# Ledger of designs, part 33: VH-VL binders against Basement membrane proteoglycan (unc-52)

Target 1, 184 residues: Basement membrane proteoglycan (unc-52), of Caenorhabditis elegans (q06561r450to633)
Amino acid sequence: KDRLMFAGDAEGVTISDIEERTIDRNTPFSFFKTGYLTFDGTTDGVAKYWRLPQRFLGDKVTAYGGKMEFEIEFSGSGHHSSEPMVVLKGNQNILVHRVRNQEHVLRSDSPVRITVETYETNYEQLNGAAATREDLLMVLADLDAFLIRATHVAHQTSTSLGDVSWEIAVDRYTPDGLALEVEQ
Short names: E, the ipSAE of ESMFold2; O, the ipSAE of OpenDDE; V2, 0.75 times the mean of E and O plus 0.25 times the DockQ between their complexes.

## First folded at step 16 (VH-VL; framework fv_potravitug)

Design m2 (from y2 with heavy chain S54R; at its last look DockQ between E and O 0.64; V2 from the best seeds 0.76)
Fold by ESMFold2, look of step 17:
Structure m2 (fold): chain C 184 residues (1-184), chain A 117 residues (1-117), chain B 108 residues (1-108)
Amino acid sequence: as target 1 above (184 residues)
Amino acid sequence: QVQLQQWGAGLLKPSETLSLTCAVYGGTFEGYYWTWFRQPPGKGLEWIGEIYHRGSTNYNPSLRGRVSISVDTSKKQFSLKLRSVNAADTAVYYCARGRYYQWFDSWGQGTLVTVSS
Amino acid sequence: EIVLTQSPGTLSLSPGERATLSCRASQSVSWSYLAWYQQTPGQAPRLLIYGASYRATGIPDRFSGSGSGTDFTLTISRLEPEDFVVYFCQQYSSTPYTFGPGTKVDIK
C-alpha cells in the first residue's frame, strides 16, 4: 500500500495542469493543517491538479481490485469544476474518475474522503466513453501520471490534499491471472 | 453475457414487507452497483436504490425509512425489502446492473408485485 | 432532483421513416450523463445510448443520441417494425436517478 502523510513536507507532490506543466512556482505550500498539503495561490482560470510522486507510478497492475483514497478540502465559492477528480495516464491512454453528485459531496470548508476502487467500472476515457478492463490494466501496467484535482470551485481561495493511499487488492494478480478472473 | 434472474412473492396485503431477490449469472460481480427499480402500471420507472458489491447503499429519498437493500457476495445475489407496503407500491419491480456512472446494461425479467385490499 | 420531460408523448410513423424524440431536463445534466432505453411491453428496458451519444454494445447504428445541458435527442434514422415501442430517457448525474415519462412510437 503506498501512502502520503504530509508531515511538514510535500513528499514530491507538485501542482500542475492536466498536461503536467508545473504552475504557481512562486507560491509555497503550507502545512499548518496537520496531515495536509495546502496551496492558497490565486485562481488564474487554469484547472490545477496535485501531481503525485514517482512511487505512485510505474507498474501498478497489483493495484487492480484495490482502492485509492485521499482527503480533500477547499475554501471558495461558485460553480463546481467540470474537470475529472482523478486522472490516470499510462501506455498512451488516459482514464478519469468523476465524483458523482459532487455539488452535494464537495462543500467549502468541509473535508471529505474520496474512495475510488480500482475497477474499470469506476473510470471513463477522457472523452466520456466507458473504460474497459483491458484499458485499465494497460494504464496500470505502465503508469506515467496520477493526478488528483486541486481546483474545485470557480472562486477558490485555498485547496488541501491529505492522507493519500493506494492499497493492493486482497487477491494477487499477474497479467495472466487477471485475464482468468475476467473470463469467469 | 451477464444475466439477472429475480424472484419473490408477488401478492401482498397492506402493511406487509415486500421481499425480492436477484441472482447474477455469467458475469463479474465485483465493481458493480446492484440496483432496484420499479414501474407502476402504465407509468415510468422509479429508481429505488443501489448497493455496491461491498455493501454500501444509496436510496431514493422518497422511500427512505422503508427500503433496505442487501447483498450476499458469496452467492452473487442482492435483495430488496420494502416495509409497510400500500396500494401505491403496486408495480413491476426490476433488478439491474449499473456501473459507478449509473446506466444499466443488464436487467432482471421483472416481478409484478400487487398490494391488495 | 432533476425532472425529465419527453416530447412528443406519442409519435405516429410508418416503417422506414425517421423518428426524433426529445428529452428535456429541469436543470443541467452534468457531463451529459444521460441514457436512452427502449422498452417492449411486458419486457425489461433495453439500454440504447449512454453518455448522451455512445451506443451500448450490440445496438444498431440506426440509433443515435445527441445533446447536452438540458436538451437531448434520440434519433432512429430508419424505423424497423420492432422499433414501434416506448422509449425513456434517464439522467445519472445526480441522485435520485430519474427517468422521463416515455415517448411511444406507434405504427400508422
Scores: ipSAE 0.701, ipTM 0.851, lowest interface PAE 1.3, mean pLDDT 89
Fold by OpenDDE, look of step 16:
Structure m2 (fold): chain C 184 residues (1-184), chain A 117 residues (1-117), chain B 108 residues (1-108)
Amino acid sequence: as target 1 above (184 residues)
Amino acid sequence: QVQLQQWGAGLLKPSETLSLTCAVYGGTFEGYYWTWFRQPPGKGLEWIGEIYHRGSTNYNPSLRGRVSISVDTSKKQFSLKLRSVNAADTAVYYCARGRYYQWFDSWGQGTLVTVSS
Amino acid sequence: EIVLTQSPGTLSLSPGERATLSCRASQSVSWSYLAWYQQTPGQAPRLLIYGASYRATGIPDRFSGSGSGTDFTLTISRLEPEDFVVYFCQQYSSTPYTFGPGTKVDIK
């Protein structure tokens, strides 16, 4: 299980756009919220993402069937971002997760836990095409980017990330195909 | 190739409880939102509700007070209960397989449920 | 909820002709989360298109979808005898998920 907790250090997390271009390099993170990494700044323009550190990358096939969780909080107003909440890149493929009914889930100054189980059914291609199991396994086999959306509303003044975790699952082969159990 | 088979009583009296079950064959159960629909005669489809393989549910607000969906992962089955039926509940009921993004690629054969006094 | 309308209610054409079906939403459908289904009388719906423009597995290339926002179109480039049935659109951008009333394609 991969876990990311913040206690006065960014732990290698950076801010980038969806193309992984580093942005706002000179804007320091803050840690006033216990357990959270906080970025203070406007979100006008290109959507920003938390880029997770190297320990979340590489061969992550064992994460298939596992639970991904993180907490987010933001301050601001305006319409919600239409950009994906989670972006996984690997082997020249991109899979994204968009949160259903996010306007009812994401509210200013209201922390929320996001849960995404690592199944292809919970992802899609960037263009909206369906993701296959093969697609997801290919991405996980050589994961080179793990992005969590940091821009949530049009007029955002602050955004925070906390308690990031990604479970490892065990594969079981059955006549019906691949079955997965999450390790305790 | 995944197949859905459904069964249950097709004739009810007013105030009774509709009960249908859907079984999944030839595919994985985990990772999907198992969904119920209904279609009144000569009309369009109505989304009733869904259940994730782990048991979380969402219902149509129009039916939320009367609808219950359950899942048995060990049997790869899920069920629908609709309480206090009336004539307006007469329809063909369908179970279906949905992804997180709710388009539905596999359907049960449908069950006609008629509510008549 | 998002209300979907479809036009025309009935479309009368001959085999081999091009069919154009319209689906309109009462408000913008985010991310083009719009699906099309085909339904033969007495059978369950069959998924044709998802994401407004992507054909489901096994769907012939004579079926195509387009559109965004509030206006979507299903096109059947060359009607086959088995295509003369009912077609529904469905949005999945917000709950409750809703369907259009359907367009019936009749043989002329």
Scores: ipSAE 0.897, ipTM 0.946, lowest interface PAE 0.5, mean pLDDT 94
ESMFold2, look of step 16: ipSAE 0.699; ipTM 0.848
ESMFold2 (binder alone), look of step 16: mean pLDDT 90; pTM 0.911
ESMFold2 (binder alone), look of step 17: mean pLDDT 90; pTM 0.910
OpenDDE, look of step 17: ipSAE 0.893; ipTM 0.946

Design m3 (from y2 with heavy chain E30S; at its last look DockQ between E and O 0.06; V2 from the best seeds 0.00; counts 0 for: pae O 10.7 > 2, placed apart)
Fold by OpenDDE, look of step 16:
Structure m3 (fold): chain C 184 residues (1-184), chain A 117 residues (1-117), chain B 108 residues (1-108)
Amino acid sequence: as target 1 above (184 residues)
Amino acid sequence: QVQLQQWGAGLLKPSETLSLTCAVYGGTFSGYYWTWFRQPPGKGLEWIGEIYHSGSTNYNPSLRGRVSISVDTSKKQFSLKLRSVNAADTAVYYCARGRYYQWFDSWGQGTLVTVSS
Amino acid sequence: EIVLTQSPGTLSLSPGERATLSCRASQSVSWSYLAWYQQTPGQAPRLLIYGASYRATGIPDRFSGSGSGTDFTLTISRLEPEDFVVYFCQQYSSTPYTFGPGTKVDIK
């Protein structure tokens, strides 16, 4: 199980756009909220993402069937972003997870926990095409990027990320076939 | 790749109600602001209004009293109604998809609506 | 509402030349929420630039955007034959979202 716990250090997390171009290197992170990584800055018309560190990358096939969780909070107003909440890149492919009913789930200054089970049904191609199991496994086999959306509304002044975890599933043989269980 | 197709009557008489529908293909319907525009001949574009998949709407104040936008998420369609039309409402009408913020990366083919007695 | 103006109204150039189009806002466009569109007669607009300076997917690098506040610029470094059409700017910092009147790029 991969985890990020912030206690005065960014733990290798950076801010970038969806193409992983570094954004605003001059703005330092803050840690005013216990357990959270905070970025203070205004939106600029382009979605920003938390780029997770190297330990979340590589061969992550065992994450299939596992649970991804993180907590986000932001301050601001305006329209909600239509950009993906989670972006996975691997083997020259991109899969994205979009949160449904964002206007009812994401509110300013109200922390929310996002849970995404690592199944193809929770992901799609960037262009909206359906993802297959093969697509997801291909991406996980050589994961190059793990991005979590950092900008959520049009007029945002701050954003925070906390309690990031990604469970690893373990294959278990049963008389009825192969089953996946989350490693505790 | 996402594609928008629109249809509706293109010839109206004054006081009638304009009715157009836009269907979305090849992409998700949730998470975007589905928008209507119009462009009078030889002029720029005017934002009419938008609708989220939940049904939440925003309208241009210049048209608020006459405009209604609706959505059918099961069909991945959204519609425009403009009541009490007059000659000034003659334009090419477009549906479009609003991204992250309100720039528009996908458009319908447009529908010419002519109001004439 | 934020009113956008564009200059010049018509720009006459030859293929291969550099085109510079201006968009001015009646008030500051917050967060550089400014987009540029290209429109061929009889066609829907095509997104070129968003966030004042970011090219949309599939847009050639000869197109670039710059500016902030009230002044924005679209630059076409080397005009191609298909570039001789109309260009609009659009702000999305506040509702109602508004477009400029357009600049027509004509072939000299």
Scores: ipSAE 0.000, ipTM 0.549, lowest interface PAE 10.7, mean pLDDT 89
Fold by ESMFold2, look of step 16:
Structure m3 (fold): chain C 184 residues (1-184), chain A 117 residues (1-117), chain B 108 residues (1-108)
Amino acid sequence: as target 1 above (184 residues)
Amino acid sequence: QVQLQQWGAGLLKPSETLSLTCAVYGGTFSGYYWTWFRQPPGKGLEWIGEIYHSGSTNYNPSLRGRVSISVDTSKKQFSLKLRSVNAADTAVYYCARGRYYQWFDSWGQGTLVTVSS
Amino acid sequence: EIVLTQSPGTLSLSPGERATLSCRASQSVSWSYLAWYQQTPGQAPRLLIYGASYRATGIPDRFSGSGSGTDFTLTISRLEPEDFVVYFCQQYSSTPYTFGPGTKVDIK
């Protein structure tokens, strides 16, 4: 189980583009909103992502069959971003999660909790083709990046990330049980 | 190669409850959105709703709170109930396997349901 | 909700000919979340294309899809005898997910 609770500390989270280049390094994070990491830097037409720290990276095969959860909130207006909400990179592969019905799910100044269960059926390749179980397990086996979208609308003034967690399957899902289930 | 087999009563009177069950063979149950459709005679398909393997559901608002979908993960089965049927509910009903991105790669054989009047 | 229309309603062609089937959405279909299905009379639909252009597993390459936004096309490069059936488009960008009324490909 991995978790980030933003109690006055960014806990190693940075802001980058999808290529993981750090952006707006001169704009500090704020924590005025309890439990949230907030960034108020200007969006310069480049989609920005929260880049998760090392503890969410490496060998994460045990996360298969579990779920990742996080809270987001933003202030702004205009067209919703067409960029993925979650980007996982590992073993030179990229898998993404796009939130369905995002225009109804994501509203300005309205925090929302996003849950993505860690199954290939919830991911696509970057080009939109379906992800296979083998694709997801390879990415998880040597996870190099875990990005969460920070730019949600065209005229955004603020973006916040909260309560990030990634847990393994419990009770009904175990890594060993999932391996047997896949073979059948 | 996943296979879906469905069954249930095919002839109903108005006001009765439609009940169909779909069993899943030869594939994984976890991670999929188990979905019901219907196709009235001579018409296109209508999405009824879905259930995730965890039990979370989403329904077509057009069915006015008459629909419920349930899942039994131990049996790898999911079921449709449609209450208070009328003649407009006459259709072939299909179960299907979907991903989060709702294209459907496997379908049940279909069940013709006729509501007499 | 997003309404899908298909044209033509019936397409009369001979085996070996190229078929072009159109699907139009009343609103933009996000991320090209559009699928195409084939339906033989008395059978369940069969997925051909997802994501506007990706062939489902086991679908021959004579089937191809294209389009974005509101306009989408299914192309069958050389019709085989088994291809003379009905084809539906389906959007999955917003709920409720909707289907087109179908195009019947009929033998001349």
Scores: ipSAE 0.683, ipTM 0.842, lowest interface PAE 1.4, mean pLDDT 88
ESMFold2 (binder alone), look of step 16: mean pLDDT 91; pTM 0.911

Design m4 (from y2 with light chain S94Y; at its last look DockQ between E and O 0.69; V2 from the best seeds 0.75)
Fold by ESMFold2, look of step 16:
Structure m4 (fold): chain C 184 residues (1-184), chain A 117 residues (1-117), chain B 108 residues (1-108)
Amino acid sequence: as target 1 above (184 residues)
Amino acid sequence: QVQLQQWGAGLLKPSETLSLTCAVYGGTFEGYYWTWFRQPPGKGLEWIGEIYHSGSTNYNPSLRGRVSISVDTSKKQFSLKLRSVNAADTAVYYCARGRYYQWFDSWGQGTLVTVSS
Amino acid sequence: EIVLTQSPGTLSLSPGERATLSCRASQSVSWSYLAWYQQTPGQAPRLLIYGASYRATGIPDRFSGSGSGTDFTLTISRLEPEDFVVYFCQQYSYTPYTFGPGTKVDIK
């Protein structure tokens, strides 16, 4: 039930590298593309991430079994980034999501909606090893960072983030009998 | 400890529909990609397609829209249909469990399907 | 479609020896999304390695994988009697997900 719609406001989103450095929000963002937060500044080859605001952080265990969604669009050319698309940090752990077939999914000037269901099977540790359920639940129990990749190709001229949402799980069939409730 | 058990008819005539079912025992069903493969005798494996627990599917283009995969989450089962079979469809068929990143840690026992020429 | 080739086709060795199996891809395998399986006659494949180098649960440490890009290797440090079966690689970077033709490890 948490959402960012970017109706002329960055809503607390900042840009950082994967280590979470702060970038000046006043200069790089524009809103001429309705529903999007746009950054069209150049980078020195350092991969950049949209940092989501506090309301996406903290105790998010109830998000297990739900989904996160966002739209991205970029302009540019060259090789695709090898960086993860989503980075979750919590309880001194880091889990990442890499998009399958990204060179076919992510194309210049073609907006795309990315959906990641909040299951450990969609995540890896930063080094590429598989995530366990326990890893994911620990990260969600005290979520310190939620990053979405902003640098997608080598010669990028602009990058945009839109329509970010993260829902908690609805009542779903599970083998362990867990019942969760979603409020929208 | 997840276990996959598969069944279905093993002898078909040309133009019939291959139908196989795989049941999942143990483990969680949610979050996995339930997958079908085939292996002609003495040859390599071919990925047929996958179904996510939500019902979303992805198929090998080589099967020319002849394939459908379905899931019954309440019974923890998923099924393969391959229409209009011919001799080239003769193979051992396997069901398997995969993650979003498609490596397969659990496999069914296999079903030999023979299509008479 | 990424075509995988494996060499050698057959590798004749004795128990206790080291086996080195090669898998080559027709184009780069992104993030080293390459898996290795073994297959005993009459049985389903068994996952050994994923991500080029990570052992699957329950796989003994005599199995190791390495490589990146287009060249990947499975090593069995000391062959046990049960290891004299077929091994094949599989890429999962791009659909359709493809498999190598296999290397048979034969007992001398």
Scores: ipSAE 0.661, ipTM 0.837, lowest interface PAE 1.5, mean pLDDT 87
Fold by OpenDDE, look of step 16:
Structure m4 (fold): chain C 184 residues (1-184), chain A 117 residues (1-117), chain B 108 residues (1-108)
Amino acid sequence: as target 1 above (184 residues)
Amino acid sequence: QVQLQQWGAGLLKPSETLSLTCAVYGGTFEGYYWTWFRQPPGKGLEWIGEIYHSGSTNYNPSLRGRVSISVDTSKKQFSLKLRSVNAADTAVYYCARGRYYQWFDSWGQGTLVTVSS
Amino acid sequence: EIVLTQSPGTLSLSPGERATLSCRASQSVSWSYLAWYQQTPGQAPRLLIYGASYRATGIPDRFSGSGSGTDFTLTISRLEPEDFVVYFCQQYSYTPYTFGPGTKVDIK
């Protein structure tokens, strides 16, 4: 299980756009909220993402069927971002997760836990095409980017990330296909 | 190929509880939102509700007070209960398989449920 | 909820002709999360298109979808005898997920 906890250190997390171009390099993170990494700044323009560190990358096939969880909080107003909440890149493929009914889920100054089980059914291609199991496994086999959206509303003044975890699962082959169990 | 088979009583009296079950064959159960629909005669489809393999549910607000969906992962089955039925609940009911993004690629054969005195 | 309308209610055509079906939403359908289904009388719906323009597995290329925002179109380039049934659109941007009333394609 991969875990990311913040205690006065960014733990290698950076801010980037969806193309992984580092932005706001000179803006320091803050840690006033216990367990959270906080970025203070406006989010006008291109959507910003938390880029997770190297320990979340590489061969992550064993994460298939496991739960991905993280907490987010933001301050601001205006239009909700239409950009994906989670972006996985690997083997020249991109899979994204968009949160259903996010206008009802994401509210200013209201922390929320996001849970995404690592199944292809919970992802789609960037262009909206369906993701296959093969697609997801290919991405996980050589994961080179793990992005969590940091921009949530048009007029955002602050955004925070906390309690990031990604479970490892065990695969079983059955006549009905791949069955998965979470490792205890 | 995944197949959905559904069954349950098709004739009810007012105030009774509709009960249908759907079984999934030939595919994985985990990772999908198992969904119920209904279609009144000559009309369009109405989304009733869904259940994730873990048991999380969402219901149509128009039916929320009367609808209950349950899942048995070990049997790869999920069920629908609709309480206090009336004539307006007469329809063909369908179970279906949905992804997180809710388009539905597999359907049960449908069950006509008629509510009459 | 998002209300979907479809036009025309009935479309009368001959085999081999091109069919154009319209679906309109009462508000913008985010991310083009719009699906099309085919339904033969007495049978369950069959998924044709998802994401406004992507054909489902096993769907012939004579079926195509287009559109964004509030206006979507299903096109059948050359009608086959089995295509003369009812077609529904469905949005899945917002709960509750909703369907259009359907367009019936009749043989002229």
Scores: ipSAE 0.894, ipTM 0.945, lowest interface PAE 0.5, mean pLDDT 94
ESMFold2 (binder alone), look of step 16: mean pLDDT 90; pTM 0.910

Design m5 (from y2 with heavy chain N58Y; at its last look DockQ between E and O 0.06; V2 from the best seeds 0.00; counts 0 for: pae O 9.1 > 2, placed apart)
Fold by OpenDDE, look of step 16:
Structure m5 (fold): chain C 184 residues (1-184), chain A 117 residues (1-117), chain B 108 residues (1-108)
Amino acid sequence: as target 1 above (184 residues)
Amino acid sequence: QVQLQQWGAGLLKPSETLSLTCAVYGGTFEGYYWTWFRQPPGKGLEWIGEIYHSGSTYYNPSLRGRVSISVDTSKKQFSLKLRSVNAADTAVYYCARGRYYQWFDSWGQGTLVTVSS
Amino acid sequence: EIVLTQSPGTLSLSPGERATLSCRASQSVSWSYLAWYQQTPGQAPRLLIYGASYRATGIPDRFSGSGSGTDFTLTISRLEPEDFVVYFCQQYSSTPYTFGPGTKVDIK
């Protein structure tokens, strides 16, 4: 199980756009909220993402079937972002997870835990096309980017990330198909 | 790849109501701001308004009293109605897909609407 | 509303030449919320640039955007035959979202 906890250090997390271009090099993170990484700043010209550190990357096939969890909080107003909440890149492919009914799920100054099971049914291509199991496994086999959306509303003044975890599952191949056991 | 197809009547008389529909294919409907534009002949584009999949709308103040945008999520369609048209409403009308910050990466083919007596 | 102007109105160049198009805003465009579109006669606009400097998917690298505040520029490093059309800028920093009047790139 991969876990990311913040205690006064960003732990290698950076801010970038969906193309992994660093946007705010000179803006320091803050740690006023215990267990959270906080970025103080207004919405920029493109959606911003938390780029997770190297330990979340590489061969992550064993994460298939596992549960991804993280907590987010933001301050601001305006329209909700139409951009994906989670972006996985690997083997020159991109899969994204979009949170449904964001207007009811995401509120300013209201922490929320997001849970995403690592199945193809919870992901899609960037253009909205359905993802297959093969697509997801291909991405996980050589994961080179793990992004969590940092900008959530049009007029945002602050955003925080906390309690990031990604469970590892054990794959069992049987004549009836793939069976998954999640390691706790 | 997402594709937008639009249709509706292209010839109106003054005081009639413009009605156009746009259908979305090859992509998700939820999560985007579905938008209408118009472009008078030889002129620039004018933003008319937008609708989210939830039904939330926002209109250009210049047209707010006459414009109505609706959505049918089950059909992945959204529609435009513009009441009390006059000659100044003659334009090519476009539907489009709006991203988070409201740039528009996908467009319908356009519909010429002519208002003439 | 933010009013956008573009210059020149018409730009006459030859294939292979460099094109520089200007977009100016009546007030500061916050956070570089500026997009560029290409439009061929009889067709819908095509997104080229968003966020002032980011190329949209599938856009050739001969297109580039720059600028901030009230002044923005679209550059076409080497004009291709299909590039001789109209280009619009659009701001999305405030509603109503507005477009420039366009610059026509004409063949010399």
Scores: ipSAE 0.012, ipTM 0.564, lowest interface PAE 9.1, mean pLDDT 89
Fold by ESMFold2, look of step 16:
Structure m5 (fold): chain C 184 residues (1-184), chain A 117 residues (1-117), chain B 108 residues (1-108)
Amino acid sequence: as target 1 above (184 residues)
Amino acid sequence: QVQLQQWGAGLLKPSETLSLTCAVYGGTFEGYYWTWFRQPPGKGLEWIGEIYHSGSTYYNPSLRGRVSISVDTSKKQFSLKLRSVNAADTAVYYCARGRYYQWFDSWGQGTLVTVSS
Amino acid sequence: EIVLTQSPGTLSLSPGERATLSCRASQSVSWSYLAWYQQTPGQAPRLLIYGASYRATGIPDRFSGSGSGTDFTLTISRLEPEDFVVYFCQQYSSTPYTFGPGTKVDIK
């Protein structure tokens, strides 16, 4: 199980765009909200992502069948972002999670906990095609990026990330045995 | 290839509770959203609701607390109950397998439920 | 709630012809979260297309989907005898998830 609890520290989280072409290493974060990493700056019209640190990356095949959870909160108005909520990149592949019914789930100044179980059925390729189990296992085998959306609405004034966790599946084998358990 | 087979009583009187069960064969149960639909005679399909393999549910608001869906993971089965039926509930009922993004790649054979007058 | 309408209600064509079926949404369907199903009388629906344009596993390439926003199209490039059945669109962008009323493809 890995965690980010944000007890006065960003714990290696940075902000980037979805392609990681622009990574802001000098972002001034606030910690006034206990347990949250907060960014109060305005965006330049480019959707931004919380970029998770190295300990969430690498070989994460044992996370298959587990769950990732995080809290988000934002302040702002306007139409909701069309960008994915979660982006996983690995082995030259990208899988995303888009929050269904997000206009009801995500409201200004209303914290929400997002849970995504680590199954291919909860992911899509970036273009919207279905993810396969092989796609997900390949991404997890060498995870290069784990991004969580930070820009949620058009006229956003504040965005916060809290209590990030990713747990492994209980009663799972090592990578060799895991393939046997998850076969169809 | 996954197969869904469904069963339950097909004739009901007004005010009774509709109860249907769907069994899942040959496929993965975990990670999917197990879903019920109905299709009144000569009309389109209506989404009733879903249950995730872990037990979390979400229902069509139009059924206003009359519906419940349950799962038995040890038997790879899920069930529909629809309370206080009336003639408008006459339909063919289908179970289906869905992903998080609610498109449905496998369907049960359907069960005609008729509510008498 | 997103209401789907389909046109035409009935499409009369001959085997070998191209069929074009329309689905219109009362408001924008986010991320093109629209599916198409085929339904033979007395049988369960069969998924043809998801995500507006992706063919489901095992679906012949004569079926294709297109569209975005509020306007979506299912095309059958050359009708086979088994294609003369009913077709439904379905949106899954917002709850409740809804279906169109269907288009019957009928032999002329």
Scores: ipSAE 0.683, ipTM 0.851, lowest interface PAE 1.5, mean pLDDT 88
ESMFold2 (binder alone), look of step 16: mean pLDDT 91; pTM 0.910

